# VH-VL binders against q8ssq3r676to911, part 14

Target 1, 236 residues: q8ssq3r676to911
Amino acid sequence: SPQDIAKQLTLIEFKLFQSVKMKELYHKSWTISKSKFENSPNIMSLITMSNKIANWVATEVVTTPHPKKRVEVLKRFISVAEHCKKINNFNTLMEVISGLSNSAVSRLKETWKSLPTRYVNSFNSLQNFLKTDENWKSYRQTLKTKETPCLPYLGLFLQDINFIEDGNSNLSSENDWVNFKKMNLLTSVFTEIQYFQRHPYFSFSTHQNIQTYFEKDIVILPEKELYAFSKFIESP
Short names: E, the ipSAE of ESMFold2; O, the ipSAE of OpenDDE; V2, 0.75 times the mean of E and O plus 0.25 times the DockQ between their complexes.

## First folded at step 3 (VH-VL)

Design h11 (framework fv_gimsilumab)
Fold by ESMFold2-Fast, scan of step 3:
Structure h11 (fold): chain C 236 residues (1-236), chain A 124 residues (1-124), chain B 107 residues (1-107)
Amino acid sequence: as target 1 above (236 residues)
Amino acid sequence: EVQLVESGGGLVQPGGSLRLSCAASGFTFSSYWMHWLRQVPGKGPVWVSRINSDGSTTTYADSVRGRFTISRDNANNTLFLQMNSLRADDTALYFCARESHYGSYFWGKAFDIWGQGTPVTVSS
Amino acid sequence: EIVLTQSPVTLSVSPGERVTLSCRASQSVSRNLAWYQQKLGQGPRLLIYGASTRATDIPARFSGSGSETEFTLTISSLQSEDFAVYYCQQYNHWPLTFGQGTKLEIK
């Protein structure tokens, strides 16, 4: 069920999120191609999982050739996304919405046209919640007031650290104040991450069949194949 | 000056209804989560309900769920609590409160601004 | 729900004295604890959040310490306007809960 999928992905991804050490966020080490897997292994594991889930969502849609069944797949993933938001899992929410927004999926006009209005409205609402407009205003305002447990979108924290670290210090005429502000902003981000890490989803039970599916059995198509299947299902 | 002013309290019989209002001024009301809390004399405050900035998310204490409804009017900077099926144990001074400064984990769910309270008495 | 137990229930003190108020949680609340001051006929006033951070415009004589289950509010040199009831509040677990209060009264 969509709710079970959302809960199990929450357990999988929260475990990865909880494993991230603050030192992995030092000096943008996850961006350094030669050493990122050595210096930021848990960040890289979560990034890899996030890409895997987004591409899995797109794969499930484009590998469903029967139109009626394909609409059911869209409905299922939108329901998964709804439940992720309800349980404060914004990381998996971002992954599912990203998968459904993949060009190979979004181009399937007849499939989306066949989607009931309830699901169209929900999908649009979720996309608006995650819009990057005004520096992720909607998402940021919501995150700052959420109860734990919560799995925040790690990618936005990584983006924030990049901007804080890169703050054009070479041209700063007030170096001491800029450095003090930078330290305070970094500390704020680290403190938020640690807070969410300390509050797991203790009330969620493990469903072993779903866990095994995501560990061993998921099928993911590379980008070129996603587009090829998309064209086969609905001609341009 | 940042202020919250409650009104609408009074004496009501068991099973009756009351609608409480909270007028906000001196801050951008539409940017804050807002809460209702209640307090009986000589005891600490008890959390009742909360509502997010746009009104799309509401949460209730177990004791009032299904009977109370929190809502807000951002155009008029007003918070409401509709109280139905009132019981003797709902008797208390009711406060509206602003959830602390958005943007800080450590301020979250502490209340930085409170009203003066409006008394609700559910008669026997 | 988390139960917060404050001690003492009542403390009689003179201006100028150092006073210490305690709050004990039934299970760990990390550092997610706030302290409030409430005077008769008024709503509570936020003093401390995050166990030890003073809220805006709160005098330096107020300080907080503690973590996990044991917390303390200290007033280093009691002023006449400090006679009030003090409450602790945890925001680590839902529902949000408050202590029963410590009344600070003039000796």
Scores: ipSAE 0.000, ipTM 0.403, lowest interface PAE 17.2, mean pLDDT 83

Design h12 (framework fv_gimsilumab; at its last look DockQ between E and O 0.01; V2 from the best seeds 0.00; counts 0 for: pae E 9.4 > 2, placed apart)
Fold by OpenDDE, look of step 4:
Structure h12 (fold): chain C 236 residues (1-236), chain A 125 residues (1-125), chain B 107 residues (1-107)
Amino acid sequence: as target 1 above (236 residues)
Amino acid sequence: EVQLVESGGGLVQPGGSLRLSCAASGFTFSTYWMHWLRQVPGKGPVWVSRINSDGSSTTYADSVRGRFTISRDNANNTLFLQMNSLRADDTALYFCARDLTRYYYFGSKDAFDIWGQGTPVTVSS
Amino acid sequence: EIVLTQSPVTLSVSPGERVTLSCRASQSVSTNLAWYQQKLGQGPRLLIYGASTRATDIPARFSGSGSETEFTLTISSLQSEDFAVYYCQQYNNWPYTFGQGTKLEIK
């Protein structure tokens, strides 16, 4: 079921999230091409998983050639996204929405038009929740009010860290002392991440077949093929 | 009509080998995960092996791992089970079954909506 | 492995009667449970999946309920063609496992 998928992805991705060490977040290590896997292995693992899931979502849609069946695929993923939000898994939520928003999927106008209104509204609501307006104001406000367990969107934390790193020198401009302001800003983000890491989803049980599915069985198409399949199943 | 037809069963000595086949018809075979199960008379079915739609992933029960190999030929709508190092306790009616999940890879795929009639395998000295 | 225990082992019933079959799991299987019907000389036939969802072309007289460790298959009014062996199966954990079956026989 969509709920089962949401729960199992939560378990998988929370484990990855929980494995991230604060040392991986220093010096924008995950952005350095030659050393990011060495210096930030857990961050890179989570990023890899996120990209994998987003691509998988798009792949599932564009490889469904029958229009009515394709609509059912959309319904299911929207339902997965709803469940992700319900259980405060915003990382997976972002992945699913990203997949559904992929150009190969978004161009399927007839498919989207065939989607029942309730699902359209749901999808729009979820997109609105993840909108970047005013620096992710809606999402940030919600995140502050949510109780654990919660899997936040890691990408936004990384963005915030990048902003802090780029906007502040390591040394004070006045006396070459350590920039404590920068340290405090980084510490604030680290503290927030660690808070969420401390509270796993204990109430969720592992579903072995679904775990195996995501480990070994999902199909991911290259970006070019995604678009090609999309054009094949629904002509411009 | 959707149908699965098993073949290749028979009598074999311990340590011997058999290759089972399952011919699929009436549906797009290449879009479905497929399974082998076996059943001893008077008992419930026992899951043996699974293969995903394109054959890139296979899974086995512990009792047959290293001895059995599942494969498929999507071009000819056929599922296979290569059985080596057969034992007396491998004696059973072997079924191929289609996974319930249709058309896509998304979701749980562990119930079986289509079964064959089975092919008997007897391992005896 | 998860053990599924079905009860009763055998049930003698008459056409038209309401039949209730039980399946108990040794540990939680959520709602990842299926029911099958198997007639003599045939392969199993899927009746219910997800604990309560009827498979395609299954008569409305068949219904499933339950979650976690306790499950029930109900036949509201038994028909002559319903005499068979019924199996439950879990697909929550590897390996997938079946119950020992309940045989419905004519009274």
Scores: ipSAE 0.010, ipTM 0.514, lowest interface PAE 8.7, mean pLDDT 91
Fold by ESMFold2-Fast, scan of step 3:
Structure h12 (fold): chain C 236 residues (1-236), chain A 125 residues (1-125), chain B 107 residues (1-107)
Amino acid sequence: as target 1 above (236 residues)
Amino acid sequence: EVQLVESGGGLVQPGGSLRLSCAASGFTFSTYWMHWLRQVPGKGPVWVSRINSDGSSTTYADSVRGRFTISRDNANNTLFLQMNSLRADDTALYFCARDLTRYYYFGSKDAFDIWGQGTPVTVSS
Amino acid sequence: EIVLTQSPVTLSVSPGERVTLSCRASQSVSTNLAWYQQKLGQGPRLLIYGASTRATDIPARFSGSGSETEFTLTISSLQSEDFAVYYCQQYNNWPYTFGQGTKLEIK
């Protein structure tokens, strides 16, 4: 079911999120190709999982050649995304919306045209919630007021840290105040991550068959093959 | 149609100032990171500056830090580059460019998917 | 900073030929590499990013491959509109850097 899929992905990804150590965020170490898996292993595990789930969503859509069944696949993933938002899982929400927004999926105009209005409206609402407009205003306002448990979108925290670190106004001797401001901004992000890490989804039960599916049995097509399948099921 | 149009280039003496503009159309300008790059004919592009979607964060190449200021006016879909204390080696064709959309965690995608045609800047006595 | 070296500097080819362009990085850039096409009087046009992903509306004859320090752009059957300068760009390390370019010209 959509609800069970959302809950099991929440358990998988929250465990990865909770494992992230603050030292993995030092010096943008997750961006350094040679050492990122050594210095930021838990961040890389979660990033890898997030990309895996997004690509899995796209794969499931383009490998469903029957038009009516493909519409049912869109409905299922939109329902998964709805439940993720309802249980405050914004990381998996982003993954599902990203997968449905993949060019290989978004180009299937006849499939999207056949989607019932309720699902179209829901998808548009979820995309609007995740829009980057005014520096992610809708998402950030929601996150500030959210009750725990909550799995926030890790990618936005990583983007914020990149912005803070990429500021080239750091001068060692004359700009102590600028360095102080940078440290305060970084500390704010770290504190927020740690707050959410402290409050797991205790009420959710593990469904071992679903967990094993995502660990071992998930099928993902490379981008080139996604487009080939997309063009086969709906010609340009 | 998605477009970026640069303006404001010209001939200026060393030590002078110029303000470049980049007019964006056909997309929601306020949601994208924007960049300035420059290019000398016969050579590859060189990255100059970056600004985030709301203008709260800016970064600069070492060669222009303290002399150039990037800014944006989201209400009017315009990107700016204020260039002060210009030197002969700032002579180049200046491009504004849009950062790729990053909607999932596939590394850093600081590739530039939309560019303008450029505005020429010549610093000469 | 990472230096990108492209080869050859200039290549004279005829329409219909398969062409391969090389980009070598002074240190690993993983797959964080993009390819651009630039024609006289125009800004660069993004062809490939992530070493092998074709950008939107780029013809299938363009393909990219490689990882770490060695990258290739291939044009499977050169067309008359493909005569241009091609640049690689890395976004793995600060500052972002471009190669010196490979010029494709008519034989």
Scores: ipSAE 0.006, ipTM 0.451, lowest interface PAE 9.7, mean pLDDT 84
Fold by ESMFold2, look of step 4:
Structure h12 (fold): chain C 236 residues (1-236), chain A 125 residues (1-125), chain B 107 residues (1-107)
Amino acid sequence: as target 1 above (236 residues)
Amino acid sequence: EVQLVESGGGLVQPGGSLRLSCAASGFTFSTYWMHWLRQVPGKGPVWVSRINSDGSSTTYADSVRGRFTISRDNANNTLFLQMNSLRADDTALYFCARDLTRYYYFGSKDAFDIWGQGTPVTVSS
Amino acid sequence: EIVLTQSPVTLSVSPGERVTLSCRASQSVSTNLAWYQQKLGQGPRLLIYGASTRATDIPARFSGSGSETEFTLTISSLQSEDFAVYYCQQYNNWPYTFGQGTKLEIK
């Protein structure tokens, strides 16, 4: 079921999120190609999983050749995204919406036109929640309620750290006030990450068959193959 | 400040090759998807190619597929476009551009917030 | 592929005037529409994205509106530095496409 999928992905991804240590975020180490897997292993595991799930969503749509069944795949993923938002799993929500927004999927005009209005409205609402407008205003306002358990969108934390580091790259080490301001901003982000790490989804139980599916059995395609399948199932 | 600087353009005969470079500065290059676009004077830009943040995924316009190769060197903050089997209709001003899209999304869907000044490519006998 | 048609192709105006530029899409692009300014010898400059959101450091005189197939860029009080070519771009569907441009000239 869409609810079961959302809960199991939440357990998988929260475990990765909870394993992230703040030292993995030092000096933007996850951005350094040579050493990112050594110095930021849990960050890289979560990024890899996130990209895998987003790709999986796109793959499932474009590899479903029957138009009616393909619409049902869209409905199923929109339902997964709805449940992710309801359980405060914004990271998986972003992955599913990103997968559905993949160019190979979004170009399928006839498939999207066949989607019932209820699902169109839901998808638009979820996209609007995740819009980057006004520095992610809608998402950030929701996160400020501090409702737990919650799996925040990791990418925005990483972006915030990048901006703090880059915005202060011209700082002189002789200027203790500016260095102190930078450290306070970074500490604020780290504290927020740790706050959400402390509140696991204790009420969710694992379903080993679903866990094994995401571990071993999901199919993902390279972006070129995604587009090729997309053109096959709906020619221009 | 955030900056992109293209180089490597020039005059070349049909069938020839050029390698374009784009030097990035003032931002964390390795976290962004990057693009090449081209523009014929008097017309709007036309998208050419895209590469994701670590270089593992590349996409090309149909008109250049098999002839152009996009790549990146994140250690040196440089984007490349290898252009082979050039044709007269490849003549244009070539830009590199930064995707506005967040680093950690699959299938980016946004605008281009930083562009270079462009490097001219002329393919003629 | 989604075709974007801009109008007018060229507009001759004086500084201080209010200017409105149009962009029509061949099919709905929701609000996934951006506007760029390009001056001779320079790369495009992002002005507006999401149909109506001003990009970082863009003056308040620039505003965008519209949805679906009809979009406008408005410059509320034209400055001498605003004479340039303006492009719209959709990012709703692959491939991303640009309009043919509107050239804003001094009268």
Scores: ipSAE 0.011, ipTM 0.486, lowest interface PAE 9.4, mean pLDDT 84
ESMFold2 (binder alone), look of step 4: mean pLDDT 91; pTM 0.930

Design h13 (framework fv_gimsilumab)
Fold by ESMFold2-Fast, scan of step 3:
Structure h13 (fold): chain C 236 residues (1-236), chain A 124 residues (1-124), chain B 107 residues (1-107)
Amino acid sequence: as target 1 above (236 residues)
Amino acid sequence: EVQLVESGGGLVQPGGSLRLSCAASGFTFSSYWMHWLRQVPGKGPVWVSRIKSDGSYTTYADSVRGRFTISRDNANNTLFLQMNSLRADDTALYFCARGGSQYTYPWGQYFDYWGQGTPVTVSS
Amino acid sequence: EIVLTQSPVTLSVSPGERVTLSCRASQSVSYNLAWYQQKLGQGPRLLIYGASTRATDIPARFSGSGSETEFTLTISSLQSEDFAVYYCQQYNKWPLTFGQGTKLEIK
């Protein structure tokens, strides 16, 4: 069921999130091509998983050739996204919305036109929640009010660290103050990540078939094949 | 109403090939994962292979990977199992069975309908 | 691979008796367990799924219970048509596996 998929992805991705060590965030190590897998292995594992889930969502849609069945696939993923938000899993929420927003999926106008209004409204609401407007205002305000357990969107923390590192790289006559301020900003981000890492989803039980599916059986089409399938099922 | 009828079994020499068929009726065949299972007399069934409702994804048991190929013809409601490089330990009664639908649990779980089975004997 | 062990291997019973069959898993399968009935010369018939949910058209005398590693199939008042082999199957972890079966015979 959508709820079971959301809960199992939460367990998988929370385990990866919890494994991230603060040292992996030092010196933007996850952005250095030649050493990122050595110096930021858990960050790279989570990024890899996020890309797999987003591309899996797109693959499931474009490899469903029957129109009525394809609409059911859209309904299922929107329901997964709804439940992710309900259980405070914003990382998987981003992945599902990203997959549905892939150009190969978003171009299927007849499929989206056939989607019931309830699901259209839900999808639009979720996209609005994740809008980058005013530096992710809606998401950030929600995150501040959330109790644990919660799986925050890792990508935004990575963006914040990049901004802090880059914005405070300029030397000044008050170099010690600049370095002190930078360290305080970084410590704030690290403390927030560690807070969420300390509170896992204890009440969720493992469903091994779903876990094995995402580990071993998941099917992902390359970008060119996604677009080719998209064009085949709905011509421009 | 729901019916699955297997055919194509027989006696073959080791190293030989057989193609099994399963004719489905009474349901929307293209909406369901389909499976092949086999059973040796006096033992429980053993899962062999599965195929997604639209044919886009297949999975195999370790013992048959690289030798067996599952496929389906949704236009004619037929499931196939191409068996190559057959060995004595492939001897069994082969069943096709209906798995989960794309509207419920997409990877298949339990089998609500089975065929009567078709016997395969691999003997020197 | 999860191993399912069924007990007893063979049970001799009389019609009208309450029958209890056991299935034990080598590791937790949550509630993801199904039960099948198989008669000579026939394919298996689904009785129970999700450990306790009765399949369509299955008589009320069949009931399932249990979770994690210990499961039971109960037939509250055995009928003559119930003499068959019964198999449990887990669908919590790949590969999907079945028990070795319990055979019900007339005493």
Scores: ipSAE 0.000, ipTM 0.403, lowest interface PAE 19.3, mean pLDDT 83

Design h14 (framework fv_gimsilumab)
Fold by ESMFold2-Fast, scan of step 3:
Structure h14 (fold): chain C 236 residues (1-236), chain A 124 residues (1-124), chain B 107 residues (1-107)
Amino acid sequence: as target 1 above (236 residues)
Amino acid sequence: EVQLVESGGGLVQPGGSLRLSCAASGFTFSSHWMHWLRQVPGKGPVWVSRINSDGSYTTYADSVRGRFTISRDNANNTLFLQMNSLRADDTALYFCARDQKYYSGLWFGPMDVWGQGTPVTVSS
Amino acid sequence: EIVLTQSPVTLSVSPGERVTLSCRASQSVSSNLAWYQQKLGQGPRLLIYGASTRATDIPARFSGSGSETEFTLTISSLQSEDFAVYYCQQYNNWPPTFGQGTKLEIK
């Protein structure tokens, strides 16, 4: 079921999110190629999982050669995304929408043309919610008013920390005020992350079969193969 | 002050290769998604490729997938486009461009800063 | 992909005139539409984003309006430096797409 998939991905990704230590966010260590897996292991685990889910979504679409069944796959993932938003799982929401927006999937004009209006409207609404317009205004306003439990989009917190670190980076200046301002801004982001980490989805039941599927059974095609399958099912 | 400067374009024969560079200055390059776009004279720009802030995620237009590779060097504030198996229809002025807002998401916005462009001509 | 159709293709106008440029999307793009100005030998310059928000340092004579599938860019009093090609761009659906352009030329 799309709802069960959304709930189980929420449990998997929330566990990863909850494991992130604030020290992993120090000195932008997740951006340092040589040491990011050593210094920011839980952030990298969540990023890796996010990339896996996005690519899994694209893989499921392009490896469904029958047109009618492929439309059903699109409908299923849009339903998963809808439910992710409903349960305040913005991280998995971003992943599913990103997978559906992959070039190998978005180019399938006949498949998207066959999608019922309800699903087209839903997909467009979800894309608009996640647009970067005015520094993610729609998403940020929603997050500000959300009750727990909630799995926020980690990528945006990482972007905010990058901005704060770089915008207040004046290492030649040992001005206490500049350092105070920078630490104050970073503390606000860390406090928000910790707030969401404290409130798990206690009401959700584990469905072991679905969790096992995502842990070891999902099939993910490399980018070149994704595009090759895309061209095979719908030629240019 | 905020500037993008492309280089590396030129005349190349069909099947050849070129590597384009884009030098960024005046902003925190490592915080932005970056794009390559191309434009044929008299027509609108066409999106080619994008890369996220740390280079771990890339996407390509259908027409260039498997032939072009986007990459970045955040230490030197430089964006690259490696173009292989070039075709006559790849002939265009190539621009690098910055996504409008600082973001780490997989979504795209308008391009608020563009370079001047570097011409690529694929002809025998 | 979403197709953007601009009209007119070419418009011959005199300085001081009010000009209105149109952009129509093949599907709804909500308000996720931008306008660019491009002069000969230069890259595009962002004028308007979010259908109606002026970009940094863009003169007040430029304004945008519209939503869904119908959008307009208005220049309230055309200046000599405004003769250029104008493009609309959607960033609602992946991939981002541009219109074919409207060329403003001296009458």
Scores: ipSAE 0.000, ipTM 0.418, lowest interface PAE 15.8, mean pLDDT 84

Design h15 (framework fv_gimsilumab)
Fold by ESMFold2-Fast, scan of step 3:
Structure h15 (fold): chain C 236 residues (1-236), chain A 123 residues (1-123), chain B 107 residues (1-107)
Amino acid sequence: as target 1 above (236 residues)
Amino acid sequence: EVQLVESGGGLVQPGGSLRLSCAASGFTFSSYWMHWLRQVPGKGPVWVSRINTDGSSTTYADSVRGRFTISRDNANNTLFLQMNSLRADDTALYFCARVGKYSSFYWSPFDYWGQGTPVTVSS
Amino acid sequence: EIVLTQSPVTLSVSPGERVTLSCRASQSISSNLAWYQQKLGQGPRLLIYGASTRATDIPARFSGSGSETEFTLTISSLQSEDFAVYYCQQYYNWPLTFGQGTKLEIK
C-alpha cells in the first residue's frame, strides 16, 4: 500500500535523521573522504539510505517488463510521493521523485504516455514543488509553515552549510564581523534541524514486513544496468 | 508449477522433538520469504514463524519462541521447522507457505500453501 | 495483536445467490487484508489481497472491498465449488492474524 510504504520509510529515515549530532555538521566533516564515516556516521547513513531508495525506485520501474504492470508501478510510486508530502516527509519525497526522474525511467515515453492524467498532474505538481528555482523557494516557504512532525530534506541543509562555510571563508578569517555572521548563519541551520529532531512521528505504527523488506530484501541495480534494462523494455 | 510439500509430522510425547521439512519446487526458492503456520481442525490458521530470503532474519509467535527454530537450505530448496519441548497445545496440521510478490514493497500475503503435515503431541 | 472478527460464522445459501462476508479489524490495517478459501482436506487458497485485488486465476465473481477496519468479500453468483470456509488475514503488523472463518454451506 502506498500510504504504508510512505509511513514505514518515514519511520526508518526519521530515526536516522534524529540520530544526527550537530558535531557531525562541523567543518563539513561529511565531505572528507578519509574520515566522513567516522566523524559524520549518521549523516552518511542517511545519505546512503537516500541514494538506496532513489535507485530502488528506478530499479523497480525498469525491471517490470510488462507494460501495464510498469504503469501500475509508476502509479504506486507517485502515490507514495503524494503521501510523503501529505505527512511532511520531504526527505523521502525527494528520493522517490529523484528515482522517477532518473534518465533510465524518464526516457520510457510509452510508459509515461499510458499513465492516467491524474497521476501525470500529480507528478508534475510534486516536481514543481521540488524545483531548485529561486533557491528552492517553494520547498523553503512550505517548510517554514509546517508543524511537527516533519522530516525535512537533509540534503538541502547540507548544501546550505557548504554554502555558508565556503562563501564566508572567501571574505576573511581575521575579520570578527565575518566570523560572527558565519556563526549566526550556521546556528540558524542547526537550530532548525534540532527543532524537527525533537518531534518524532509517535502516532505511526511499525509494519514489520515492510521494515524487513527495506532492511534485507531491497534490490538495486547499478546505473549502467538501469539504462540497459530501460533500453530492453522500450527501444530508443 | 509451484509446489510446497510438507513432511516430518507424526505422533510424539510431550517434551519431545520433531523436525518438519517443506520441499519447494517450480520457483526460485531463494527469492521468497517463507512461513510456517498451523491449524487445529475447525479453527482458523495461526501464524508460527517466518524467515527471510537468506535466513538472516527470523521471527516467532510468542507461544513458540525459544522452543521452535525456523531455517532454510536454499541449495536444496527446503524449509525447516525444528520443534523442541513440544506441548499438547502444539497439536495441529502444520503448513508451509510462500509470501507472494504482489509488490516489491512487501512480501505478503501467502500465495501458495502446502497440504500440511499433522503433528500430534500426546502420551 | 490485531484481532479479526468475521461475520456471519455460518451462512446457508443456494447456488446462484449473491453472498457477502464481513471482516472487522480491532485497529486500522489500511488495505493490508487478504481473503482465503479453504476446502476440506486442503490448504488455504488465496483469493484477494490488498483488500480488493484478485489473485492470479481467481474467477471474477469474487470481489473484495473495504479499508481501515471494515472489509467485505462478495461472491456475485455462487457456484457449487464455492462451498467452503473463508478466512480473512491481516498483514499490517506482527503477529500475522486470521479471522475465525465463515462457513458457506448448502441450504
Scores: ipSAE 0.000, ipTM 0.430, lowest interface PAE 15.6, mean pLDDT 84

